# VH-VL binders against Phosphoglycolate phosphatase: the designs that were tried, part 11

Target 1, 238 residues: Phosphoglycolate phosphatase, of Staphylothermus marinus (a3dnn7)
Amino acid sequence: MIRLAAFDIDGTLTINRSSTVLCLEAIDALRKLEKNGVIVVLVSSNALPVVVGLKKYIGLSGPAIGETGALIYYGEEEIVATTKYSAKQAYLDVLEKYNEYVYGSWQNMFRLHDYALKIRKQYLSKDNEIYSLIKEYVENKYPYIKVGYSGYAIHLTPKDTGKGKALKQIMEKHGIRREETMGVGDSIMDWEFIKETKIKVAVANADPELRRKADIVTTKPSGYGVVEIVEKILDKPP

## First folded at step 24 (VH-VL)

Design k8 (from j7 with heavy chain S103N, light chain G94S)
Fold by OpenDDE, fold request of step 25:
Structure k8 (fold): chain C 238 residues (1-238), chain A 119 residues (1-119), chain B 107 residues (1-107)
Amino acid sequence: as target 1 above (238 residues)
Amino acid sequence: QVQLVESGGGLVQPGGSLRLSCAASGFDFSDYYMNWVRQAPGKGLEWVSEISFSGSFTYYADSVKGRFTISRDNSKNTLYLQMNSLRAEDTAVYYCAREWYNNYAFDYWGQGTLVTVSS
Amino acid sequence: DIELTQPPSVSVAPGQTARISCSGDALDKYYAYWYQQKPGQAPVLVIYEDSERPSGIPERFSGSNSGNTATLTISGTQAEDEADYYCQSADDESTYVFGGGTKLTVL
């Protein structure tokens, strides 16, 4: 029996991986999970206010993970930091050195630990090269920072946190065993928390590496894949 | 500086019991999953057991399930391994190991404590 | 039980490149980790997540993973690199799994 289900947002709950428009059917599916007693966790690298705002307005009551795991929202009076460090200085250094290729996310003014960089439009065709360049620079200069790229943004994150750690903390807080969990995502960056769950799910249009690692690959993409897997889980006897 | 120091090893007869301890220092102990890994004389490494942040979840290798119990006291920064119904094949150096930022890597190890099970 | 298979021994001349393989189904899903163990000492992490190097580990150490086979590569091998090397991964059932270890001899 699944008692907790964790979902990535961008590319997973949206209509596709190139849009930020939510798949309304997917949202309905998540609400159905909650109605059936499943704790739904939103997992994102976005600033916590963005994740919590989304969670609130789509009618979910479960925990929310923001800043690539650096922050967990349990409620209005319970926000937990999973790291003691900040990538702010590393972020500033990257801006100073590589502003030709990247710019800071508008969300950074609302971030505390994890900072996001976006690749300028004219250099999107070289996104992997730019990512590699920044990764090498930052991780060499700041040993306590890790650099990841979701395909949407480059993230500078303290090494002592992550989506996986955040999910593990949530699981422990609620007394949910690994065997009672499901994780769904679209990016290889989602593997960090998905690997901590029993049912590991990649949507149809997920990164090839994530699809290879997953236990289940949906037949439908993004939010429609979420609908598919939720229906499957709900139809399964407890 | 991160330090892990094992203790409690010794000679025990088959069917006997032994309790190992691992004293941790130099880091926030409660922020890490902790593990026991053993190594028989002249042999390779074998994972034995893992315990979660607060101790709510424990995991065991099939070879020790039902016989060993992992626990921790975060107020004392100490990891424990209660070993019951010991067998000759349990003879090994037992290492305390920290999971690095919960990414399945063991970044710090103690020097180990020797457990010998023999008649 | 899920297994990781390593060659029992590898020999290399000083300055040459040593390659140690680790194969197993677990590596199709989970990352590979590598440890160096010298006689009478505890293991030391030298590679994590297939190809990442911890701080303090020499650049001559590198890792890769293709399919179900991970490889530890030591370029410009030095005498001090003589040790036992263990690969490690994870699994849904066994949580953690180690390879049998490889003795690297620098001749």
Scores: ipSAE 0.902, ipTM 0.942, lowest interface PAE 0.5, mean pLDDT 95
Fold by ESMFold2, look of step 24:
Structure k8 (fold): chain C 238 residues (1-238), chain A 119 residues (1-119), chain B 107 residues (1-107)
Amino acid sequence: as target 1 above (238 residues)
Amino acid sequence: QVQLVESGGGLVQPGGSLRLSCAASGFDFSDYYMNWVRQAPGKGLEWVSEISFSGSFTYYADSVKGRFTISRDNSKNTLYLQMNSLRAEDTAVYYCAREWYNNYAFDYWGQGTLVTVSS
Amino acid sequence: DIELTQPPSVSVAPGQTARISCSGDALDKYYAYWYQQKPGQAPVLVIYEDSERPSGIPERFSGSNSGNTATLTISGTQAEDEADYYCQSADDESTYVFGGGTKLTVL
């Protein structure tokens, strides 16, 4: 049986991959998991207050993962870092050196370990070139930092953490075996936590690479796919 | 910098027992899953066992289930492998291996310790 | 019970490109990892997650994974690259599997 279900937020619980609008049917599905005693974990690269705020207003009691795995919220008095490093120094350096091409995410004022840069709109046609320049610069100068690109934001993240590490720590703390877990996402970047779960789910509009790796690909996109998979696991096979 | 040092290997008779140790230094030991991997003389690598951060979860290759027990003591930065009911086919160099952050790679290995099961 | 298949040996002239294959069903779901082992030494990780190179590994080492086959590529092969090479992956049962190994000879 499933005792823990982990969900990405953007592109998975939203109405599609281009919007931050929540799929209300998906939210209801998460509430059904909660009512059935399943620990629901939101897994995100967003700043921790964004993830925690969302989980609280949805009505979920489980832990939350923010900053690409660098922070885990267990409760008001138990917030755990999964890394001792921070990308803050590298982030400030990049802002100084590459300010013509990038600016900082508004969420960075609430971050401790993982920092996000956005490519200015006029340079999006050269986004891969800009990403490559920043990656080369940062990873040579700050060997403890990795640079990733989501297509919307460049993330500077400590190398010794990630969504998978954070999820494994939650599972160990709660005594939850991999065999009792499900992971759901839409991006190949979600594979790092999904691979740590027994039931590996990609929503219909997920990256082709994630769909190839998943055990189950839903027939409906994003949040509507979440409804589909939640109904299947709560229905129990005859 | 990262260092893994195995010890406790030796010659043992079939049916005997042996306890291997792996002393870790140069990294935050409790932040990593740890593994044992073995290599029989002239043969390839074979994964043996894995242990989670605190030791709450353990995993074993089918060839050793029920006979070997992996454990760790995070206060001493030490990984252990208790090997019982040893067989001739358990003869191998046993490596202690660190599982790299958030993936299935073994990024640092000890020098290995030889276990010989022979009459 | 998964298996990774590697050729037993590969020979290459110095300066040429060596390619070592690794085939198995696990590779359509899980990443390939590659290790170099010289005689009397422990293995060293040279490629992780199909194509990523750890710090300190020469740029001539690269990797790919397509069609359930992973390939380790060494461009401009040097004498010190002579070693055994193992691929590795995982399965759904939280176990790890190694290929049988490939002896790379640089003549």
Scores: ipSAE 0.315, ipTM 0.752, lowest interface PAE 5.2, mean pLDDT 91
Fold by ESMFold2, fold request of step 25:
Structure k8 (fold): chain C 238 residues (1-238), chain A 119 residues (1-119), chain B 107 residues (1-107)
Amino acid sequence: as target 1 above (238 residues)
Amino acid sequence: QVQLVESGGGLVQPGGSLRLSCAASGFDFSDYYMNWVRQAPGKGLEWVSEISFSGSFTYYADSVKGRFTISRDNSKNTLYLQMNSLRAEDTAVYYCAREWYNNYAFDYWGQGTLVTVSS
Amino acid sequence: DIELTQPPSVSVAPGQTARISCSGDALDKYYAYWYQQKPGQAPVLVIYEDSERPSGIPERFSGSNSGNTATLTISGTQAEDEADYYCQSADDESTYVFGGGTKLTVL
């Protein structure tokens, strides 16, 4: 029996991987989970206010994970940091040194621990080279920071946290065993929380690497895949 | 600096019991899953047990399940392993190991404590 | 249960490249982790997530994972690299497994 279901937002609850438009059918599926007493956790690299705003307007009572796991919002407006470190110094350094190639995400003014860089449009054909250069620079100079990239943004994140750590803390606080959990995502960056769940789900249009690792790959993309898996889970007898 | 110090090893007869301790310092102990890993003399590493942040969840290798109990006291920054019904094949150096955040890696290890099970 | 298979030993001349393999079905899905253990000492993590180096590990250490086989590579091998090396991974049931270990000899 599933007691907790964790979902990535962008590319998973949206209509596809290139839009921020929510799949309304997926939102209805999340509300079905809520009605059935399943704790729904949104897991994201977005700034915490983005994730919390979304969970509240959907009507979800479960915790929210923002900043790649560095912050957890619990249902009583209790905000918990999972790290004492911040990537802010490394971010400002990169912004100064590599300003020709990257700029800061608009969300960074609302972040405390995890910071995002966007590659300027004219350099997107070199995105992996720019990512590698920034990764080498940051990780040599700031050994407590890790650098990640999934094709959307370069994230500078404290090494002592992540989506998996945050999800495990929520599971422990609620007394929920791994066997009672499902994780759903679209990116290889989601593996770190999905691997901590019993039912590991990738949506049809997910990264190939995530699809290879998942237990279930939905037949439909993004939010439509979420509908598919939620209906499957709720139709199972106890 | 991160430090893990095991104690409580020694010589014990088959069927006997021992309790191992691991004193942790230099990090926020309650933020980490903790593990025991053992190594028989001249042999390789064998994972033994894992415990969650508060101790709510525990996991065991099949070779020790039902005989060993992992626990922790976060107020004392101490990890424990209660070993009952000891067998000759439990003879090993027992290491306390910290599990790295979002990884299944063991990034810090103690120096180990030797348990010898012999008649 | 899962199993990770390593060669019992590997010999390399100083300055040459050592390669230590680790094979197992879990490695298609889960990362490989590598540990160095010198005699009488605790293991030290040298590679995580297949190919990443922890802070303080020399650049001559690298790793890869392809086709259910992970490989630890030490370029420009030095006498101090002589040690036992263990690979490690996990499974879907959240259990951990170590390979049998490989004794690296630098001669």
Scores: ipSAE 0.356, ipTM 0.782, lowest interface PAE 4.8, mean pLDDT 92
Fold by ESMFold2, last read:
Structure k8 (fold): chain C 238 residues (1-238), chain A 119 residues (1-119), chain B 107 residues (1-107)
Amino acid sequence: as target 1 above (238 residues)
Amino acid sequence: QVQLVESGGGLVQPGGSLRLSCAASGFDFSDYYMNWVRQAPGKGLEWVSEISFSGSFTYYADSVKGRFTISRDNSKNTLYLQMNSLRAEDTAVYYCAREWYNNYAFDYWGQGTLVTVSS
Amino acid sequence: DIELTQPPSVSVAPGQTARISCSGDALDKYYAYWYQQKPGQAPVLVIYEDSERPSGIPERFSGSNSGNTATLTISGTQAEDEADYYCQSADDESTYVFGGGTKLTVL
């Protein structure tokens, strides 16, 4: 039986991977999970206020993971950092050196540990080259920082944390075994938390690499895939 | 500097028991899953057991299930392995290993403690 | 159950490239991890997540994973690289497995 289900937001709960428009049917599905006693965790690279605001206005009460795992929200008086490091210096350095190719995410002014860069539109055809260049530069100069790219943004994140560490800490706090968990995402960056769950789910339009690693690939994309898997879980209780 | 120091190895008769300890320092012990890995003389590495951050969850290789118990005391930064019903095939150097965040690598190892099971 | 197969030994001349293979079904889903162990010493992590190098590991060490086979590559092999090398991976049940080990000899 599933006691915890973790969901990525962008590309998973949205209508597709290129929009921030929520799939309302997916939101209804998450509420049904919670009503049936499942802890619903939102797992995101977004700044924590974005994730927490979303979860509250959607009507979910479970924990939230922001900043690629660097911050966990349990409640207004219980926000936990999972790292002592910050990528802020590395981020500012990259902005100075690679300004031609990237600019900072608007959310960065609300971040503490993880910082995001977006590739300028005219360079998107070279996105993997730019990502590799920034990854090599940052990881050589700042050995405590890792660089990831999901196709949405380049994230600079402390190496001593991530979505997987944050999810494992939530599981420890609630006494939830791996065998009682499900993880759902659309990006290879989600593998970090999905690999820590028993039921590993990729939505139909997920990265090919994530689909290869998942136990279940839904037939519907993004939020519609979330509806599909939630209905399967609730329709076939043990 | 990260340090892992095993102790408690020695000579034990078949069927006997032994308790290993691993003292950890130089890192936030409670932030890591911890492992025991062993190596029989002249042989390769064999994973033995894993324990979660608080000790709420434990995992064992089939070869030791029911005989070995892993535990930890985060207030003392110490990992333990209780070994019961010891057999000759348990003769090995036992290593304490730290599991890297977010992946399954063992990034720091102790120097090991030798357990010899012999009549 | 999970099994990782390595050749028992590999020999290379100094300055040449050494390649050590590791094969197993787990590697199509989970990453490979590589450890160097010199006689009388504890293992040292040299490659994680198929191809990433920890801080302090020489650039001549690299790794790859293609399907069910991971490969550790040591370019410009030096005498100090003579050691046993183990690959490691995981399964869905939170268990870990090591390959049988490969003895690298530098002639």
Scores: ipSAE 0.389, ipTM 0.788, lowest interface PAE 4.6, mean pLDDT 91

